# VH-VL binders against q5qx64: the designs that were tried, part 16

Target 1, 184 residues: q5qx64
Amino acid sequence: MESESHWLWLFNTESGKLSVKLSDTDVFDTPYKPSQLVNIHFNEQMMDIEDATTFQIVSETLEAYPADKMPCAPQNAALNATAWCRFGRPQMPQSWHFQKSDISEWPLERRLCELNSGFDQGLFLILDTDDEFATCLLLSEGMQLSAIKSLRQYHVIKVTLNRLLPATVDLALSAQSNWGQQLA

## First folded at step 5 (VH-VL)

Design s44 (framework fv_nepuvibart)
Fold by ESMFold2-Fast, scan of step 5:
Structure s44 (fold): chain C 184 residues (1-184), chain A 123 residues (1-123), chain B 107 residues (1-107)
Amino acid sequence: as target 1 above (184 residues)
Amino acid sequence: QVQLVESGGGLVKPGGSLRLSCAASGFTFSDYYMSWIRQAPGKGLEWVSYISSSGKTIYYADSVKGRFTISRDNAKSSLYLQMNSLRAEDTAVYYCARSGYRLWFGKYYFDYWGQGTLVTVSS
Amino acid sequence: DIQMTQSPSSLSASVGDRVTITCQASQGISSYLNWYQQKPGKAPKLLIYAASTLQSGVPSRFSGSGSGTDFTFTISGLQPEDIATYYCQQYYSTPLTFGGGTKVEIK
């Protein structure tokens, strides 16, 4: 499945449901609620070149990992990531749910991280970073944050960089990389 | 209206020091990652160093690590490169460049560059 | 470090020709590749990012393609103002690295 210039964003202005029309018979529904999205005033809009580029890069990034070590289908994660990057509302940090890490710098090539709530440890795709925060999309099927709160797959959160843990899949593939050297 | 203007280049002897400056205007400087990229006469481009928007994250090419120091002053919209222990092979035009953003689903590019400032290291 | 190899190092073509430049990475870099144009005595200018996305304001005769280790940059219908050196650049990992450049001249 590759991005195409004729893919369409579909938005139901009454329900607030955001979807991607891949073909006349194939519609992909995003899980994002209206409160998580910026104001959208169209019912239908073409995906632009930037959307297509985001989809391809995320798909390629996730497909580089062994399928048996990934909790989601790369194309589904890529569609949801593209939807968030286009329409996601900026998030307030939720760092208090997560254990601190000792990592001071996050390498450009590391697009996956883990977060530990004490109840669960989830695998995330890093959508964006600055030197204070990371915006992270949950790849795991779900993640418990507390006795009464859980994240659903593909939920997006914002955390301080000192909450990011190395993804176990990255450590398993190469302990001798620059990543391993920076942790030493 | 985005502009980057480098200054501070000149002739210096091996082992000497030089400080480059880059004055930014036409955008919110504190929102952008900044880099120094150099080009020796008649040669290709070589990335030297980058600094995050807040100044907390810094990376250097191995060829300059321990000798060069990148810094920024967001209140003055200025980027700096302190060059110590200069060698003949550091002779180059040094460009200040703005990164469009650090990481956005794998996008990282230099969308605006300054005119460059020449550094010549010779006796 | 990821090494970027450009081919050819130089070429001469006529106005209206299709010019193709290739860039090869020493390891897989997905689509994390940019293309820049540098005219004599000037700073480089971004033309293409993420292997195939055209920068705003750049003429449509420029295009990029490829992924993994092999990338192509094309000028469809070379114009006199396209005389320049063209560079690829990977941003898959630090340190960021550039190709050696391809000098495009009019014959």
Scores: ipSAE 0.041, ipTM 0.651, lowest interface PAE 5.5, mean pLDDT 87

Design s45 (framework fv_nepuvibart)
Fold by ESMFold2-Fast, scan of step 5:
Structure s45 (fold): chain C 184 residues (1-184), chain A 123 residues (1-123), chain B 107 residues (1-107)
Amino acid sequence: as target 1 above (184 residues)
Amino acid sequence: QVQLVESGGGLVKPGGSLRLSCAASGFTFSDYYMSWIRQAPGKGLEWVSYISSSGSTIYYADSVKGRFTISRDNAKSSLYLQMNSLRAEDTAVYYCARAPYYRFWSGYRFDYWGQGTLVTVSS
Amino acid sequence: DIQMTQSPSSLSASVGDRVTITCQASQGISSYLNWYQQKPGKAPKLLIYAASTLQSGVPSRFSGSGSGTDFTFTISGLQPEDIATYYCQQYYSTPLTFGGGTKVEIK
């Protein structure tokens, strides 16, 4: 599942949100409105090599997980992740919504994490880390943060690294692998 | 132009200490992850350590854990490697290299390297 | 630790030949693989990142492919200036690990 060299970034004329034109008949709409984005002074802009690379890597990473354990389609998550990495506005941290973890460092191989608001525990894709913080994209269909606030699927939030929890799907795959090795 | 210049290499006895420096210029040093990578004479490349842009995230190869300390000074655009309890197996050319972390998914590619500095551990 | 097995260790080819180098990971690393060129007495130079993406300024005769555990690096139309040792490197997990290198020489 590779992006084509002629995939185009554009804005939906009805919703005003960022979209990707994949073909003459296929346009993918992101949930991201102009106020959440930067460097958007264009009518159409081609996906660059780094955009294509981001899409490929995210797609392959998510496709490695069992489909029945993932709350989203890998391609959809990868398109939204690529859109945010390209144009997303830097976020202010909102760590106060989430419970602290015992983790001081986040391993390079862990591209998924969970965050616990006390109301819900959501699965996120890590888009970026800036040493103090992680920028996380919600993969779950939604996540309640408080009595009056919820995140929609593919919403991006920034938190301190000590809020990150290991993803349950990563732990399950590790246990499955160890079990298989014991049988051999 | 991007430049990375290592210094501090030399001859040391086993059990000795040495401090390597890497001077960076031509880019915003504080935006980049930095690594030390070594190469023993006639051998391949071995990653030693990396440090995040702010210095808060650090990792080491098992062969150097507890003996080497990576650090950086963003105000001086400099990277350091403090090497203690040196062994003959640490003999190598040490390179500093930068890794752009502009996008997490395409990071950890060493796009620019220094010229290297030779560390020889021998009696 | 993820082990990177690179083959062959060395090869000799003629100008204009197609040269292929293989890199195999001990476990799945998706597309988290880079390729470097190191000329004698010089520091390595990044050629390809994310398995198949060509670094800016690198000639198009260099290409990479593969995902998971099996990767290939190809030089289409070997040139004299391509004499070097080539290394693959995974960045899927720490510690970052390199292949053993492939020395490319001209006949």
Scores: ipSAE 0.175, ipTM 0.695, lowest interface PAE 3.9, mean pLDDT 87

Design s46 (framework fv_fasinumab)
Fold by ESMFold2-Fast, scan of step 5:
Structure s46 (fold): chain C 184 residues (1-184), chain A 123 residues (1-123), chain B 107 residues (1-107)
Amino acid sequence: as target 1 above (184 residues)
Amino acid sequence: QVQLVQSGAEVKKPGASVKVSCKVSGYTFTSYYIHWVRQAPGKGLEWMGGINPSGGSTIYAQKFQGRVTMTEDTSTDTAYMELTSLRSEDTAVYYCARSGYRLWFGEYYFDYWGQGTLVTVSS
Amino acid sequence: DIQMTQSPSSLSASAGDRVTITCRASQGISSYLGWYQQKPGKAPKRLIYAASTLQSGVPSRFSGSGSGTEFTLTISSLQPEDLASYYCQQYYSTPLTFGQGTKVEIK
């Protein structure tokens, strides 16, 4: 639900991470450290209409999926996505960890994707894309990239579009969809 | 100076196909989406779909799925919209329009429009 | 599909009058709404995007407001050149949908 007039961006005094104050008794901590963020020269900053809009759209998008098929609570993912869209530092591509896919052009409506590291296949929310890259937020509870490297839930990475795989939950819910393309 | 210039008026019989062109200039063709919007005489605007000229990925309104095909020619900076199995209710002015691209939120508000192409479908 | 309903379908007002056009979405669309002006025989022209952001070059007498499901376009002091049809458009979800339009005429 929207709380744009009440919600505040701030930094947790103990962890130093970006947080959202939802009420006097409820603070949501993001996993994002100041070093991962930009435009953060404030003690407190109100969530504006753009932030509230981002939160609403992400929440509604994820809530459309069956809860038992999603690895995270929609509201939690939406708060983290909103935080990254507002303050996230631009990422350098890390495409080398992931299997190439047959998809080089991504359908406009698809906001979930999967990436395959060879060790694990994770579910991601696409935060932004251009003709070359996608910025993806990990929804899965973790993802192994190599023998010595893993991503934590809500970690943001940037990959080339040819690494994106269709999300299995989207395939199940839209088996009749041709992904925005004309039927053959 | 951004310009979208469309092909001229067409008169078609029911069951025929029409292909409308939209030639762009004044910007990098592959950096913006091209959408198609039609307007029946005296009526409102109806979105048909759009194309990313970088790679040719398309999205169509379900009403037109199976009848519409959007394509691009990067050598001539031209987008095309072909509508098949024409009916009298397809009589309309067809517009191309430019939009920005941001997959997550969709910057699908239109900043520049072509002049329109009247397609008349009559027996 | 998200249905966009405009009120009124047409209006007549005098030069200098304040004109308000409303647009209602069948579901929440946040601020993903634009307003377009279409003069007779011409292509539409964008006036407003993101519900309230005025397009560069558009006169300041035009303004937009609203969020969620209810939106308004206001012309604070109607001019003769404002004689046109006005359309709202949601870009929250595909298919992109327009209101049916409001014809603005001068008395």
Scores: ipSAE 0.017, ipTM 0.491, lowest interface PAE 6.1, mean pLDDT 85

Design s47 (framework fv_nivolumab)
Fold by ESMFold2-Fast, scan of step 5:
Structure s47 (fold): chain C 184 residues (1-184), chain A 123 residues (1-123), chain B 107 residues (1-107)
Amino acid sequence: as target 1 above (184 residues)
Amino acid sequence: QVQLVESGGGVVQPGRSLRLDCKASGFTFSSYGMHWVRQAPGKGLEWVAVISYDGSKKYYADSVKGRFTISRDNSKNTLFLQMNSLRAEDTAVYYCARSGYRLWFGEYYFDYWGQGTLVTVSS
Amino acid sequence: EIVLTQSPATLSLSPGERATLSCRASQSVSSYLAWYQQKPGQAPRLLIYAASNRATGIPARFSGSGSGTDFTLTISSLEPEDFAVYYCQQYYSTPLTFGQGTKVEIK
């Protein structure tokens, strides 16, 4: 499945959630409701070149990992990541749910991380970072944050960089499988 | 429309310093990594340096490491290159260039370029 | 560093002909390869990124292919404005490197 210039953003008329029309017979539903999104004043909008690039990069990155080590289909995660990068509302930090890590400076080449709530440890895709925070998309099928709160798959959160843990799958990969950007 | 405009080029003697700037407009400057790429007269392209969107990470070509410093001011949409201890082999047109899309700042292809500014190092 | 070698150094063709430009990497760069066009006195222009994706506004006659160490830029039918120098660039690892360029000139 490749991103194409004719893919179309729209909203599912029944659920109200953001969707991608891939063909006349194939529509992918994201979990994202209008209240979680910005710049959504359209009925239909073509996927632009930046969207296509985001989809391609995320798909290639996730496909490099062994399928049995990934909790999601790469293309599904890539469509959701593309949707969030295009329309996602800026998140307020939720760092208090997560145990601190020893890492204060996150390497640019590491696109996956784990977060530990004490109840669960989830695998996340890092969508964006700045000098203080990371915006992370849950790849795991769910993640318990507390006795009464859980994240659903593809939920996006913002955390301080000192909450990020190395992804277990990255520890098993050769340098060749790591996207190739080096911190010299 | 995305625009990058370089300035600060000129003629300098070996061993001296020069500062280049690049004014960005038409996009959210603070969301993109920025690069300097140079081209010696009649020669090919050579990557010089990159700075991350927030200024926290910087990488340099070995030929300029220790002599050049890349920096940015996101409040002014401006990228800088401080060039110290200039050598004749630094003579080139210097281009300001934007990294590919903001997601994952390791997308180091260049989707937009400035017009370039000529730096000539000669005695 | 990763060395990119472009061939041929010069390609002499007439308008309407097909141009095929090669870029070989000294080690695998996966699909992290871009192509640029540069005309005399102008800044380079992005044509292709991620080996095969056309940049915004680039005509369909330009196509990229390849992965690993061997890459090709194809111009299916040369237009007068296509006579220029073309550079490949890898962004698999730092330092970022460019090929030496292929000049496409009129016969």
Scores: ipSAE 0.015, ipTM 0.500, lowest interface PAE 8.0, mean pLDDT 85

Design s48 (framework fv_barzolvolimab)
Fold by ESMFold2-Fast, scan of step 5:
Structure s48 (fold): chain C 184 residues (1-184), chain A 123 residues (1-123), chain B 107 residues (1-107)
Amino acid sequence: as target 1 above (184 residues)
Amino acid sequence: QVQLVQSGAEVKKPGASVKLSCKASGYTFTSYYINWVRQAPGKGLEWIAWINTNTGKPYYNEKFQGRATLTADKSTSTAYMQLSSLRSEDTAVYFCARSGYRLWFGEYGMDVWGQGTTVTVSS
Amino acid sequence: DIVMTQSPSSLSASVGDRVTITCKASQGISSYVAWYQQKPGKAPKALIYAASTLQSGVPDRFTGSGSGTDFTLTISSLQPEDFADYFCQQYYSTPLTFGGGTKVEIK
């Protein structure tokens, strides 16, 4: 048995958005409306093994980064990532908002990326990838895409792989390691 | 290319412990879970446990809790299962099998299996 | 635990026959069902995941269907290499559980 497998998916009666019941007194609200979701014809549904696994992987991945360098709490991002992986509607690519990357291949062990709209550069968690596209969840508190369009925190967007930029936090950690090697 | 190779057959006395290995190659070890499944002679498949190879955290079928111990060595891309307090009923072929998840690589069952390790428990 | 009840336990068939194997979960498991083929002395081979998605390299004569509690594996035109044991498996909740198996043998 796992504690996460006792959590329940439900919908907030006031907002209509997807929520997670963590205990009798604790409910986490996602920002996701029914129109953004699929397979949602239930009153309450238990988290399955893959939901619990997704939550743990994302939590542990984000917890490895210094807290002062992350724009969100790891557990909050992990709950939202789990919700999107379970119920998120497939996204159409919106790559045209973002500058092309000069990177010819993406290291799969790097689960954070940045996207540059020219107006803003946001930090994202990569939820899923294939040989052409990445599905990215915004970790930053917001991101301006154009003069009239912005993404809210935890918004999910799909882009071609050639839009992914290295996350600044990953580059900083690599620079520290390389600096240590130079001094040794 | 993608394969799981398991250690050789074991013969043990009742009460002993056995440690089986499962060496992965041809893929990123830490991107998949490793499951352990057994099959007694002429019987069906029984799931023992899985391990998250990235975090090292195992999850056990309650039937094997306290007797099975899963570990993973990232540097050698090898998963291990130790089973203690062996009984004659533990005589089986033990398989390791990788499984994916929705995050990163989509979702699928156990798509790649080791060849199996025969464990015989006899006095 | 989720119990997977598989039927029939065995069947005899001829090359070219349509074979259907069923699997019933004791509770709703969405589409989290996989199907495996096992030949004597060999490890199981994955055929289908997510109830209906074919594993790469598996012939299209194998079809999976169903959701919730009732699932089926169909072999549309049985070939000589298809005589084997078949197992369903749920991966909705731990512990992961398998059906009892179906032996498909030559008539």
Scores: ipSAE 0.017, ipTM 0.495, lowest interface PAE 6.4, mean pLDDT 85

Design s5 (framework fv_lacutamab)
Fold by ESMFold2-Fast, scan of step 5:
Structure s5 (fold): chain C 184 residues (1-184), chain A 123 residues (1-123), chain B 107 residues (1-107)
Amino acid sequence: as target 1 above (184 residues)
Amino acid sequence: QIQLVQSGSELKKPGASVKVSCKASGYTFTSYYMQWVRQAPGQGLEWIGWINTNTGKPKYAEDFKGRFVFSLDTSVSTAYLQISSLKAEDTAVYFCARSGYRIWFGEYGMDVWGQGTTVTVSS
Amino acid sequence: DIQMTQSPSFLSASVGDRVTITCKASQGISSYVAWYQQKPGQPPKLLIYAASTLQSGVPDRFSGSGSGTDYTLTISSLQAEDVAVYYCQQYYSTPLTFGGGTKVEIK
């Protein structure tokens, strides 16, 4: 981050959830409770360059999309993504909730995807990928997974790459991004 | 396999402009930041800034704001540094270097460097 | 801006000697420091990142240590090929800043 901003990680005294102190009067609350996190044995900890870089990249990526097509504010998603990237507990795959796609290889430059549970189709930010899995953060205000289960906004899930669907907002911008041509 | 290849040396007069290129190969260009570093003759390393290759958004150190401009041509995996209104003090070797970020191949060491482009500004 | 104060600026040692270069940050940088080696006419080469993680392909005689504001690069047994200028660099906060460099020569 900018050396002048001095953002701090801390825990909300009421909720117990991870928060970011942005200024003396401005605190951002993440939805993440300690049981979802690792390496959190601190009262306050300064955000480092990796945190700042994660925040900047996610903010810039989401700001490139029309605001009326996004289910969340870019800065809010970026703060939650930064929190998860630093402290998030590794997830076990939950691919069985989602329909398979026919895409065998995901372009690394595409950071938005959708997942289809059969009950709902949600928009996700891809936080990380390897040759087999993607770690995805829900941007939609919620997503039903089954008759009895749903994800809340900013929940993180891990799925196999063959579950990823192109984001409709990327397809709508395909003349500018060539995403539609890459799929053809 | 992974390489950054920079354009050749430049000899310029004060007041001219120069555009240095840095062509990447062997990796996904938009998954890494491109950083720019200057080294004046006989002196140490100085960070100019970086550019997010996915969004095109640059960040400059304060001393380099105004005359220094980063740009990209993602279709050919090339980053550019343009310096306008050249001054004698701009005489230096200019390096590009890649660095990762956590979300996408995250690693902050500048692990791959271009060979450097010498820019000489003299009357 | 975070200032990186590197010492010594110059050292001369014999082959086989243990060489230590220090780097002090003006504030805590949470181990976000890298070390680079630069030989004349060449670009810098990454040796170490995250204070102590050795870059792939770098000889194991190079090591990094430290925390908070104080960091050290050690060459356990100096070789003739190690003649170079060494730089520390913080990547905790922008602008990224380098130390002034340490020129290492053989006696």
Scores: ipSAE 0.019, ipTM 0.496, lowest interface PAE 5.8, mean pLDDT 86

Design s6 (framework fv_lacutamab)
Fold by ESMFold2-Fast, scan of step 5:
Structure s6 (fold): chain C 184 residues (1-184), chain A 123 residues (1-123), chain B 107 residues (1-107)
Amino acid sequence: as target 1 above (184 residues)
Amino acid sequence: QIQLVQSGSELKKPGASVKVSCKASGYTFTSYYMQWVRQAPGQGLEWIGWINTNTGKPKYAEDFKGRFVFSLDTSVSTAYLQISSLKAEDTAVYFCARSGYRYWFGEYGMDVWGQGTTVTVSS
Amino acid sequence: DIQMTQSPSFLSASVGDRVTITCKASQGISSYVAWYQQKPGQPPKLLIYAASTLQSGVPDRFSGSGSGTDYTLTISSLQAEDVAVYYCQQYYSTPLTFGGGTKVEIK
């Protein structure tokens, strides 16, 4: 990929969705439409240092996992995460779709979680947390919430911390890090 | 340039309140957490808490719950710390500092600090 | 709460000396530790984050190392301008906590 310093935020003229121009011939389309975004009054806007840092951290975090254990390409997830972090509209909690967990405090270093709707269990990237809520980006190819509702890949939701489940991939790796014991 | 500029020193009587400001410039205010740290005379650093500058949601260390309140005015890129019912033990230098990015708190330490606001509580 | 025990509290060394400051966490913190330098009358300055990553603009003589519960800040060749109090800080879990500080002086 070309340096983040070349990258521009813009809107796709056909889809209307937020995009990232990576080069003259390479444009990445996010799934995010203007109604889901804020601070978008521009034709083109250069990716700044904060955007570049978000992309690098997310990309490196996801690249640490085995490729065959991840439902998405790290760079694609990182571009979508960066787009949401910069322009995403604040979400209202939608915790009622998800089963409760025993976790009241989420460790700052754990950036992946799973949520269980009873119909499906999806893998999410945590974009933001406080002591009450988490903002989560769906990494799985889709997630069924009910008989009639599903989330698409890279959809962002907000839930209370007591809905977060340890990511299966983190539990497998945490034989070396004690993640399972921290949850007991 | 990236900087945090805090309000001037305050001399208060016990039972009064004080409001310290921290004005950010040179970066996108809502992309970083704002943290507050105090340092009593001759003592080390003590974490008060943080505020998520995008959501406005604060988190406080247990000892600072109740009398300490964080707030924001995002239109002027300014964070505030208000302390009510001041006690002599609140005498300290109060620092604001930015950390991480709004979504990745903990990836970086506190890389930009205000100059500090001295609050003295005496009769 | 995670306790950060820093040692020594004070050290005096000569210009050119190798200086080490140690920080012990009361539990594993997965390298989520930062080191700060504070000179008299100034706010703290970030030197190291993620245990071993040097902050931009900080001289190469500063380095961090460690894992689990044990972390070390090293100054490979002490300079006169390095006279300061140094603090470690964990950001693994809230509340964030600092070590007690190490005052470094030149003999």
Scores: ipSAE 0.016, ipTM 0.555, lowest interface PAE 6.1, mean pLDDT 87

Design s7 (framework fv_lacutamab)
Fold by ESMFold2-Fast, scan of step 5:
Structure s7 (fold): chain C 184 residues (1-184), chain A 123 residues (1-123), chain B 107 residues (1-107)
Amino acid sequence: as target 1 above (184 residues)
Amino acid sequence: QIQLVQSGSELKKPGASVKVSCKASGYTFTSYYMQWVRQAPGQGLEWIGWINTNTGKPKYAEDFKGRFVFSLDTSVSTAYLQISSLKAEDTAVYFCARSGYRLWYGEYGMDVWGQGTTVTVSS
Amino acid sequence: DIQMTQSPSFLSASVGDRVTITCKASQGISSYVAWYQQKPGQPPKLLIYAASTLQSGVPDRFSGSGSGTDYTLTISSLQAEDVAVYYCQQYYSTPLTFGGGTKVEIK
């Protein structure tokens, strides 16, 4: 099977948010409004090979996990992840919301992480990482950051690598995982 | 067509500096990391580092920190490698290569390479 | 740093032979392995990524396999055009590291 997409990026006239036209009768709305996005000077734009590849890899990655252990549908998360990777505005780090971990280097194979605000611990998809920061998309239905602040599902946040915690679902899939040792 | 075109060969004296360019065409420059790899005469491949073309943030292998500097001019889809205080052991062919920009694209190795720039350092 | 050890460093085989090159990582790399082909005077060419996925446009006589620390590149029926140096590379952790290379020649 080809991984290439015939889907179109557009802005929904009713919601004002970035959407994906999957067919003449099926449109998926992302939660992302124009003020959160860059490079959006178009009426309609085809998904390119990079977009299709992102969607396929994220979908396949999330589908590998048991459905009852995931807080979202894989395809919905993959569409939102693809939208953010293509058009998301660069984020300023917001690491102060989250407790420190002992991890300073993140393995490229690990695409799920958790962040702990002290009020809640949320599951995130890592969209991008370098030697200092990770850009993370919230998969949980919500996450409390403080007494008065919460993140909505699919919110994207940037944090330093020393905030990332191993995802519980990854630990459950392999009893012989040496992930913690490899991150040292 | 997707391609990376590098600047021509350089002959330099020890202590000089060199700046190698790598011009991308046929794809969205900021959607891919730009990696740098060197190959000394008769030797294998050695990773120097990469630069995130969207943020401009570089990552260097430990042996290349200090004298090696990556930079970008996104307006012309070009990446640069600058080497200062050249030493004889810097004599090598220097390659640029693209790889997936986001973590998800990192599952694909370096799929497009420049032709290489030979840098010779001799007195 | 993760070290990649390739074997053999050199091999000579006949056209039509099955050729196997091995690559051993100093630690588990979860199939984040690519294989490259480099012909004299040319840049490397990506053959395989994710240990076993064939890059588009690469002949299907090339295949990759392996898991954990042990990976292999196989050429099912060696052709004259396959004379080259082959490199494995891990992209599991920075710094990215290459194997020492395997030079393949025709007898």
Scores: ipSAE 0.017, ipTM 0.579, lowest interface PAE 6.0, mean pLDDT 86

